# VH-VL binders against q9v1v9: the designs that were tried, part 5

Target 1, 196 residues: q9v1v9
Amino acid sequence: MSFVVIITGIPGVGKSTITRLALQRTKAKFKLINFGDLMFEEAVKAGLVNHRDEMRKLPLEIQRDLQMKVAKKISEMARQQPILLDTHATIKTPHGYLLGLPYEVIKTLNPNFIVIIEATPSEILGRRLRDLKRDRDVETEEQIQRHQDLNRAAAIAYAMHSNALIKIIENHEDKGLEEAVNELVEILDLAVKEYA

## First folded at step 1 (VH-VL)

Design I05 (framework fv_iratumumab)
Fold by ESMFold2-Fast, scan of step 1:
Structure I05 (fold): chain C 196 residues (1-196), chain A 123 residues (1-123), chain B 107 residues (1-107)
Amino acid sequence: as target 1 above (196 residues)
Amino acid sequence: QVQLQQWGAGLLKPSETLSLTCAVYGGSFSGYYWSWIRQPPGKGLEWIGEIYHSGSTNYNPSLKSRVTISVDTSKNQFSLKLNSVTAADTAVYYCARVGYDILTGYPYYFDYWGQGSLVTVSS
Amino acid sequence: DIQMTQSPTSLSASVGDRVTITCRASQGISSWLAWYQQKPEKAPKSLIYAASSLQSGVPSRFSGSGSGTDFTLTISSLQPEDFATYYCQQYNSYPITFGQGTRLEIK
């Protein structure tokens, strides 16, 4: 058996904090994997890149090969321990949005859950503006909502291709964080039955 | 960056209660388990228990009937109480953080430690 | 409880030597094992977690390997500051348990 949970959310929803707190609280021993980090690791091992910024310059066929290598590696790891996979369902580019998980990749990962972390556009904008990292491409609330809508649509498509359950977790200001963490923990704890 | 400072009783008589407090500086108190470990003179390490910032505890079964760990989140502190002490409880007591790798989710286990507190139990 | 047994209990070595310390669990613990270094009158310092992952700031001469029940800590080229007591610790199951320690002494 296997237990794979994909967690996604657009920048500023608080995904990293929720993930951190839930992993400390869950009874299951999850391995947290960032899909992009693992792709970079495989690319370096293959001698394809020296720096992360070179990844986007790789030919599309090479990028697809790396995605499949990573997906197969994760699938093998999931046979031994539950996996929490941190990935982007959608990636904003100057020319539109790129889908993060192609059909063959999502089929190979075969997730049990796709968890979507969401917040209001104004909350996300507020968090992004507090970020010390200067970004000239700060999105408006309307653009943020559009990205969030597209992220949800992509996640639904991924679930359709894998028969995964979808769970939307809302991370609102003030008291919302504790509730969001508890909701994720409930999902992660389901893995205990699979890995006795 | 993260620093743990501990204080409390040093010399106890048999049957008394051991009380130690650990304060956390330079890092987040929330989102971590905080632990107590002891080391009798010239011996190895023994885990006592741990507490999540929200108050959930896990204790070593060998000490569970005598141990209470508590948190004061407003002060970024956690405390150990050990009841009915005997000479066998003489040890250096350490507080520690249960850390983990943010990217992998792998627990580091005890990544930061307090300076230690010697507790001597003698009649 | 899972019992952790270290071998040897004491080891003498010279600067520049390759040193190996072994830790055995009484039952399978997957890769959930940490290694600590402790100098006299000091708190332990984390070296390795998840059997083979090097803690931030720890010199690359330290490495860990193993899974299941048998684990090894290796120091590839011993330095003067490495003379200390080393402990393994499992975190697969409660209660958390440590090995008895290995004292690394100068020859």
Scores: ipSAE 0.000, ipTM 0.455, lowest interface PAE 15.4, mean pLDDT 83

Design I06 (framework fv_iratumumab)
Fold by ESMFold2-Fast, scan of step 1:
Structure I06 (fold): chain C 196 residues (1-196), chain A 119 residues (1-119), chain B 107 residues (1-107)
Amino acid sequence: as target 1 above (196 residues)
Amino acid sequence: QVQLQQWGAGLLKPSETLSLTCAVYGGSFSGYYWSWIRQPPGKGLEWIGEIYHSGSTNYNPSLKSRVTISVDTSKNQFSLKLNSVTAADTAVYYCARGFLEWLSYFDYWGQGSLVTVSS
Amino acid sequence: DIQMTQSPTSLSASVGDRVTITCRASQGISSWLAWYQQKPEKAPKSLIYAASSLQSGVPSRFSGSGSGTDFTLTISSLQPEDFATYYCQQYDSYPYTFGQGTRLEIK
């Protein structure tokens, strides 16, 4: 008895908004977890960091141990209630793309679904240009599409390691938000049967 | 059960600075834009500006030269300062949460603070 | 700035009536329009976002439609608690702008 949904998308696809709206509407009582936030909480409790920026500088073995501790905690929580796990499938760096979830972490999480939120490159670019939160390094539409392609490839690899179903949800500006939210709700509502 | 609570100076003289604070309870402060919106007596709504938990701001161009919005993430609070007030700044001021990541409609509002500017 | 124009500016109606309020944008705003209800001496309450999506907890008698420049808020069977002022808001572009309001009054 467990139900874990991983939700991913590149910056600007509307992942956070779709997640919040779907959680308000679903009949299942999901716990929303941000993998990075839980990693940071565990590192602070262990006395390893004082600020989030220090996480990147931890020794790789410590980072790996934290990822496994978090994955095991999530797996145990999933016994009591369904989990919606917000995480990055890929992370763009100056030197290439990083995969967000290592093999042993994905195996431990054992997700039922990997949901990928996508939008057109022009929609994403428009949203990023409007967002004053963005520091710098605005990507072109071609670079945005490349990042989406790599994000999808990574999510497929995660699904292969977990037997998870893949669901792609498109978030378009012209009434696409409502459709996207409803598609996520349909996935989340499947958890009702697992915890009845 | 997100709640926004406001406080600050209510009666001002022309040329003074308006100062209001809004505190957020019962929900996440991070990941949202937080706005100030005003309503003169008997009139419609005017957006003043917004702030992200990082301190990034967007202001209405009509007020940009007089407005500063700041954030205190440790207290889940954000504040409005409006300089050089005149009688035209008399209004009920609301704080509100912007829901979308890229642009905002407002799903939760504070109770409002009446600010009266008179000599 | 994008100008939002509501019509009518006021209307009188009876309980049970079907009420329609319109909002027009001076430029295309896709579906990035919200509707708010404001009762005297209270903060506005979100009714509809993305032109047609009903805010959680809002009665199903409220509905929204439209895209681009022309938008409509409909109350299918007016209730006593619905007498209020209604505002539309575009959130396609900065600065966010509101309509001038439609005051719904008892006949």
Scores: ipSAE 0.020, ipTM 0.633, lowest interface PAE 7.4, mean pLDDT 86

Design I07 (framework fv_iratumumab)
Fold by ESMFold2-Fast, scan of step 1:
Structure I07 (fold): chain C 196 residues (1-196), chain A 121 residues (1-121), chain B 107 residues (1-107)
Amino acid sequence: as target 1 above (196 residues)
Amino acid sequence: QVQLQQWGAGLLKPSETLSLTCAVYGGSFSGYYWSWIRQPPGKGLEWIGEIYHSGSTNYNPSLKSRVTISVDTSKNQFSLKLNSVTAADTAVYYCARETYYYGSGSYLDYWGQGSLVTVSS
Amino acid sequence: DIQMTQSPTSLSASVGDRVTITCRASQGISSWLAWYQQKPEKAPKSLIYAASSLQSGVPSRFSGSGSGTDFTLTISSLQPEDFATYYCQQYYSYPLTFGQGTRLEIK
């Protein structure tokens, strides 16, 4: 009777706006969880870090333990209400891309849907250039598209290790936001049947 | 130790917008939901809504058409706006933190001092 | 919405008494219930979460029990500072809902 929806997208696809608006419109009573934020909370409770930027410096074994602890916590929460899990499917590093969810973690989460928010590279670049609050090097359209391709590949890999359905939602400029929100609401409303 | 401090409007006229802000000190702002609760004089508690530090919200359906909750993560603050107030909105408004424990959902573990909002007839 | 009903609505007791307050949910909420204490003109204070887990710093004379639809808050030996209004709250589903409150007064 659990219902878990993972939502992912590279920076600039409009994931946060789509998520917020869909949660306001859906008839299902979802709990929104950001995986990284919950990991940070658990690390603070365990006395491992005082600041979020210390998270990347933790030993990999400790990071995996935290991921598993968080996944189990989310799994327990899902027994009571549906979960919308905001997470990164891929993380860009200087040495390549890191997959965000290890096999044991995705298996424990057992998602029903993996939703991928996408947009054109030019749209993403335009949005990133308008967001002056993000202090980062500007990626080219080619780099953005490669990251988006890898994000999709990661999401497919996650689906292979679970019973999750893949849904790609495109968030184009102008009226694309309204369509994207409605597509997400359609998926979220399916949870009403599971917790009725 | 975690402390919540709130401030904002006290006396409003019908049809105006209620605006309150809550600031978090002594603990992590990230990783928590932050809630608004109200209490009319001499009555019980009513949950208004919550916001995750990333900006995602859940609202009480009874107030959803009039309420907006927002966050400013750089200042560790979150705010409540309630549109088109009436005398029925006269209450003490509280901000609060929701916390999570393994195998246990979320509940309200730290509360602000409260802000009395009076809407004149 | 899940309706939370407390009993009694008011209660008079003496220091040293064992006090019990009950809370009933209109549908099953597992153990997803919290209890709060509110003193006059003060914000509520968290006492118990997950039906039976004591909040850090809360005296051991407070305890909670129950699951499903029926829950109880117990104060084993009432102290002067315990005279307050007590609220139960479900966090099983949205919207979060509170009981109407139980006012505990000195006898």
Scores: ipSAE 0.000, ipTM 0.444, lowest interface PAE 17.5, mean pLDDT 83

Design I08 (framework fv_iratumumab)
Fold by ESMFold2-Fast, scan of step 1:
Structure I08 (fold): chain C 196 residues (1-196), chain A 121 residues (1-121), chain B 107 residues (1-107)
Amino acid sequence: as target 1 above (196 residues)
Amino acid sequence: QVQLQQWGAGLLKPSETLSLTCAVYGGSFSGYYWSWIRQPPGKGLEWIGEIYHSGSTNYNPSLKSRVTISVDTSKNQFSLKLNSVTAADTAVYYCARGIEYSSSWYYFDYWGQGSLVTVSS
Amino acid sequence: DIQMTQSPTSLSASVGDRVTITCRASQGISSWLAWYQQKPEKAPKSLIYAASSLQSGVPSRFSGSGSGTDFTLTISSLQPEDFATYYCQQYNSYPITFGQGTRLEIK
């Protein structure tokens, strides 16, 4: 068998910190993969782009082909060891929200779990304000909560088409990080039985 | 032609934090896994961990609790921090570029010059 | 973890000799094995990847073979610059692991 865990969350929920710490504590030997990074790697190797900024300019058919190629590669890798896949369930654009995982892609990945990292809009806003140097338009708490609601809805849809279990992990300020990390470790440790 | 250059502190006392940096010249930083590998005097090679240019990491289970690898993509650099060092951490530390082949992991085609780190009372 | 075991741990040979070094994996790794040469106080140098593919710039006297669990590095006619320690590395699964090394010494 295989064991694939998708982890998602909107910008500012602390996903990267939770992932790093959980990988340090889990007994399972996970490979951490960022879906977009792997798409970029494949595009560079194919001679399609030199810089990440060019990825968005690729024809839609090429982007979809890359998504399927990456999904198949991840599925093959999962036969050898468990995969923790860091990806966007939803992406905010000027004209609406883009779903990050098309049906064929999620079906190919066949995840066991979709983990959603969440925090209060106030906490997320506070974290984003600390990163003012990023030259980013600051979203209101209402906009942040709307994005979280859509991210959760998308993740539920992905789970319906993959038979994945959904786990929501809350990352609150103060002591919440330790609890969030432990909850993720509990899920990751389930992979030990699959690859013993 | 790709070159990796390393620097960082060479002599440490027990309990201190090891810090090393590797800079990549002459080639693309993006699209590769960058690793740290160490070699204690007179012994073999041990993989410490990897980082992708996005910051995604994976660490050797034997060192997970003490190791952090980070990237600075604007400078084409990646760095190793190893906490709470002991005499057992005395080794030559290498940075290296990982080359993927098909759906496998990777082997290392370019290596840094190495940095001797001695942990002594 | 996949354990990599090299044989012999040391070997004495003369210039012109045919030298064979073996690497054995504790479980199947397909062809995902690399060989490295390391000279004293220098970084390892890649020789072979994918069990049998010669790295660019490496002399043709070096060759690799094998698949699954049993792998061999061969030097067809040993040269003075070939006296070094050789390591195998599996890259089939996490974590990446190396053999303990084979030291090739002058007879």
Scores: ipSAE 0.000, ipTM 0.431, lowest interface PAE 18.1, mean pLDDT 83

Design I09 (framework fv_iratumumab)
Fold by ESMFold2-Fast, scan of step 1:
Structure I09 (fold): chain C 196 residues (1-196), chain A 121 residues (1-121), chain B 107 residues (1-107)
Amino acid sequence: as target 1 above (196 residues)
Amino acid sequence: QVQLQQWGAGLLKPSETLSLTCAVYGGSFSGYYWSWIRQPPGKGLEWIGEIYHSGSTNYNPSLKSRVTISVDTSKNQFSLKLNSVTAADTAVYYCARDYYEISGTYYFDIWGQGSLVTVSS
Amino acid sequence: DIQMTQSPTSLSASVGDRVTITCRASQGISSWLAWYQQKPEKAPKSLIYAASSLQSGVPSRFSGSGSGTDFTLTISSLQPEDFATYYCQQYYSYPLTFGQGTRLEIK
């Protein structure tokens, strides 16, 4: 028995707010896990890093080992309660896009759903222009749409490898946050039957 | 039905600190940004700033040096302090809820009743 | 800062008239514009968001249109309760800014 929902979206789609509100309303007792946070915790425990910036500097084989260790730990936790896994399907870097979940990892996680939060490029651009914590120049609408396209393509590939159902939730200003939250709650409530 | 009730201030002298509080009833305080907007007599609306329920703030640059917005999550309240007031700060002050909290605020769907603050010698 | 300019600043109309007021942004704001109605001694009331979406409970005689820099609020058949001051607001960029207001008065 297990129920794992992966939720993804590019920065500015409203993923964190939708996730928090849906967890407050769902009848199922989900555990929220951020994949990157768990990776960092394991690296600190192993004495590999002291700061999050050091994660990207670890040797590739060590990073892969950490990913598999984390995936197995999540799989074990899913036996006790449903998991909502917040992760990046794609990560923008100065030199291209990094895929967030390699084949072995997604297979081990064995998700039931991959939920993709999306919005229009103009909505995302405006939200990013108001982000007080921005460290770099704001992307153009064209660049934002390219990132969103790659994120969707990666999520579809992950679903193919896990037999997960794909759900796209649109977080538009005219549709509202309430609609997006309710769509996610509908999916999360399916876990109630699995854990009785 | 969500309602905002506000209180505080009234009559102030120049150089004093303006203090207003807004309480949220009938709905969730968590997950929203909450704003202050003011309106001088016979003039238009000016956004002062906003606060997320966790304490993160955004302020209008024109007022940033004098303004502080804070939250009390245990009471479902947020408060405005504006120091070093002058006659130019005479206005009706409104608290409001930011609709759809994705990047801070969108627009204001629920408003408090307003508080008249008069600054005079 | 994005400057919002409304026109006219005031107008007089009769019940049953079609009324149009405009709002211009100093730069492109996509559709990130809201319209508010304010009656004397009352807090503003939300009418329209995302330039053209009608707020729940607002009569269908109110409509909004536009994108980019030019926006319009239309009241198709003016009712007595519609005499008020109307404000536009952009929420594209900080700081949030409002238009100067359009005062709608009875003839």
Scores: ipSAE 0.006, ipTM 0.494, lowest interface PAE 11.9, mean pLDDT 84

Design I10 (framework fv_iratumumab)
Fold by ESMFold2-Fast, scan of step 1:
Structure I10 (fold): chain C 196 residues (1-196), chain A 124 residues (1-124), chain B 107 residues (1-107)
Amino acid sequence: as target 1 above (196 residues)
Amino acid sequence: QVQLQQWGAGLLKPSETLSLTCAVYGGSFSGYYWSWIRQPPGKGLEWIGEIYHSGSTNYNPSLKSRVTISVDTSKNQFSLKLNSVTAADTAVYYCARGDDYYDSSGYDEYFQHWGQGSLVTVSS
Amino acid sequence: DIQMTQSPTSLSASVGDRVTITCRASQGISSWLAWYQQKPEKAPKSLIYAASSLQSGVPSRFSGSGSGTDFTLTISSLQPEDFATYYCQQYNSYPITFGQGTRLEIK
């Protein structure tokens, strides 16, 4: 008796913008939660980190414990109102890709939908070049597409473990932001029936 | 576009509680951290704290024992309460949106949108 | 806490001058630094974020550079509307901290 929508996409697909606009337009009163933000908040409270860059250096067991603590908190919130959960399905590291939602976490969240925001590698590269936050090398289009492929594969696995429906929303220049926002609104509006 | 409008107490006596409210118009309230920042007359800026629309807060350690920030998501408002004020709390108080790049996670904390400011004077 | 120190605390300049303001962090903050302009009795206006990224609508004569601990704001050709106080701000670590400000005055 809850309604949880997970929204995921690799950096540069327009996920944050689509999410903000859809929440403004939906008839349902969603609580937007960024999974990483809650993880960071809990880590700071526990004295484990002082800055977000330190999160990825924490032992994996500690990261998993934080994920479960956050997942349980979100699950409780979902009993009161629908949740839109903004998270990374996959995270690139120097030693490979980290899965954002391990089995116990996704099982606890029990989402109704997993929404995947996608774009072409060239569109993503263009957006990343405009949005650089630091002096870092940018990924090639091939690397970007590889990351999107892994993100989709991870999202499908999460859906299998939760029986969630999968929706892919494309944020292309030819389709425009407006269409992507409207597609997300259609999903979010389904929550009205669950809490009314 | 996004506008922040604030209101609340102007004149306080020592030991009273400062209370200010900020309302958000023309943009999404969800998905951002919302901050309070103050500026004593003729001095620089001091970050007080922030709140996410979910109610999660981060406070400046120097003020944490006296500060509470809360949200009213139904009204797109967030509020500051500062307990046990002294003359040192005299300042212009601003609300501001913690801003992101297109497609970021909402964790960056530079400020593009600010309220008009509220002068709070603590005297007598 | 990370302390942000600006230099100079004030400077006088003429229209057309090249003006440079520096900001130093007490610890490494990568590129997580923003610059603001504040005119009397107004809220600060964001100029630059991520040390070097120009905010939309800000004139191209403003530029930022630096990483780690040393940062610079440059105005390549000063205009009358640029006389104001400038602040740097780090957002690498909590708590968020600001520099003490640099007042830019007419010579």
Scores: ipSAE 0.006, ipTM 0.449, lowest interface PAE 9.8, mean pLDDT 82

Design I11 (framework fv_iratumumab)
Fold by ESMFold2-Fast, scan of step 1:
Structure I11 (fold): chain C 196 residues (1-196), chain A 121 residues (1-121), chain B 107 residues (1-107)
Amino acid sequence: as target 1 above (196 residues)
Amino acid sequence: QVQLQQWGAGLLKPSETLSLTCAVYGGSFSGYYWSWIRQPPGKGLEWIGEIYHSGSTNYNPSLKSRVTISVDTSKNQFSLKLNSVTAADTAVYYCARLDEYGDYYYYMDVWGQGSLVTVSS
Amino acid sequence: DIQMTQSPTSLSASVGDRVTITCRASQGISSWLAWYQQKPEKAPKSLIYAASSLQSGVPSRFSGSGSGTDFTLTISSLQPEDFATYYCQQYDSYPYTFGQGTRLEIK
């Protein structure tokens, strides 16, 4: 009696918009959780940080402990209602890409589906150029595609560790956001049977 | 339900500064973009500019030299200042919230009631 | 700047009529077009976004279609409260630009 869907995508693929609209249309009563938000909430409650940018400065061992506490909390919540977990499969850093979900965390979450939202590099670049809140240099199309490739590879590894099904949803302007939303709704509706 | 309330100067003389404020009730101020649009009497709509709750702005190039939009996150308010007004700036001014559809594309979903600003000597 | 041109600038119709209003962009804007309704002395009201998505609370008789440069707003069975001025707006590129408006009047 649990149903966990992980949704991932690199910045600019439309993940947040697709997620919001799909949650409004699905027949299942999903709880939306952002993994990073829950990590921050737990760190604040433990007195470890006062601001979000302090999270990256925490010792690695503390970060791992927080990840496991959050994963266990999510697993417990999943016994009562289906969970849609918004997280990054990969995070770009100055020194390389960080995998978002370690083996023990994925094993604890035990997702049913890993949904990957993708778009063309040119679409992603066009969207990022319109983002007023960003302060850093925009990646090239080649860099965007490399990040998207790594994100997919990480998601596949996560599926291997959980036996989750993989669903790739393409958010292209020519097909419209509506089609992508409908594809996600089809996945989310599968949870109805688990919580009847 | 989110509601926008606006207030500010109604009658100005040429060369003065137009100042309007928009307050957000019944919803989150943080995480949204906020915009100003104007409409001269009997004419169509003209976008003035927008601001993210962090203070990042984008302005219509036609007004950029005279316009400033700012936020006061503690009060859930944002404001418009337009310098050196002339009769051509006579219009109803609207504040609006921008909602996102399709990663970084923003449309107006909630509008304020409007404020008539008349510039005359 | 992207220029938005609406057609017609005004039209007269009767309750129950099917009405179409067209909007053309001077260059491709994909689906990044919104439609607004404005009644005399009132603020504009959002009707449609992303060319075809209906805003919450807007009656189903309103629909939008199109992509690229040509867009249409349709009212399938005109009601008395629908007599207003309608504006299209592109939000593909800065600065955002509006059409000149289409005034819908009772016949």
Scores: ipSAE 0.015, ipTM 0.564, lowest interface PAE 6.7, mean pLDDT 85

Design I12 (framework fv_iratumumab)
Fold by ESMFold2-Fast, scan of step 1:
Structure I12 (fold): chain C 196 residues (1-196), chain A 119 residues (1-119), chain B 107 residues (1-107)
Amino acid sequence: as target 1 above (196 residues)
Amino acid sequence: QVQLQQWGAGLLKPSETLSLTCAVYGGSFSGYYWSWIRQPPGKGLEWIGEIYHSGSTNYNPSLKSRVTISVDTSKNQFSLKLNSVTAADTAVYYCARGYSYGYDAFDIWGQGSLVTVSS
Amino acid sequence: DIQMTQSPTSLSASVGDRVTITCRASQGISSWLAWYQQKPEKAPKSLIYAASSLQSGVPSRFSGSGSGTDFTLTISSLQPEDFATYYCQQYNSYPITFGQGTRLEIK
């Protein structure tokens, strides 16, 4: 058996903090994997790149082959312990939004859950103001909500292709970080039965 | 276990430049904001500024004209320079880790460096 | 700048007492407030973040509450090692600002 949870959220939803705290509290021994980090490791091993910036310049067919190689490795790891996969469902670029996981990759990963961390646009804007120069360009609440909408749509498409369950975890000020962490822990704890 | 170690000049004369460096051990340098905070003797805490591993900075407006924070990602170090010091700059200076999404404000602190400005 | 005001500026208490320290922001900061403990000649230690989340390794007798402009730090049963100065800090807006501190002294 295997248990794979994909976690996604746009910048400012608090995904990293929720993930870290949930991993500390869950009874299951999850391995946290960042998809992009594993892609870079495989590219270096294959002699394709020496620096991370070179990844973007690789031909599409090579990038796709690397994605599949990484997905297969994750699938193998999942046979020994549960995997929490941190990746982008959508990536904002100057020219639009990119989807983070191709169809073949999602099928190979065969996730049990796709967890989406969300917050209100005003909450996200407030958190982003903490992380950016205050007097510089910042996305509007409308732009933030559009990105969240696209992120959710992408995650739903990934779930349809893998038959995974979707879980939306809301990280609101009034609900607090504690509730969001507890909701993630509930999902992660389901892995105990799969490996026991 | 993440640890911050700091070093730099302790005794300065008015008009000189204060220089301090902080090194990060035992954890990831990327994904966090790295801050400088000071505390004059017997007084409270004042935030000076922060830097991200990319070199992006935010400064306290009260100090912005005199402060530069820089990063050396190859060494996992960041540094503070404060120009044109006066007696008002006498303080213990701390480096600290802040979290990118603002949830963990300052969870790890350096040991502190006493800087005395006297004529 | 957002001004953070702590009350009281100092208090005396006995071991076993329930102690409450308050912090007020001059404008709304949502839940973006942290609490720190500082002992003489030591760096501050993180206790609470996001107004109510307990930092890893901090005893459960410490708790935080509040949102918007009014916040409290509570120590449910004071221990000898808890005598220190406590600071609140907002991180909703730049510049990041701290309260003036509350000195907790032994009776």
Scores: ipSAE 0.000, ipTM 0.441, lowest interface PAE 16.7, mean pLDDT 83

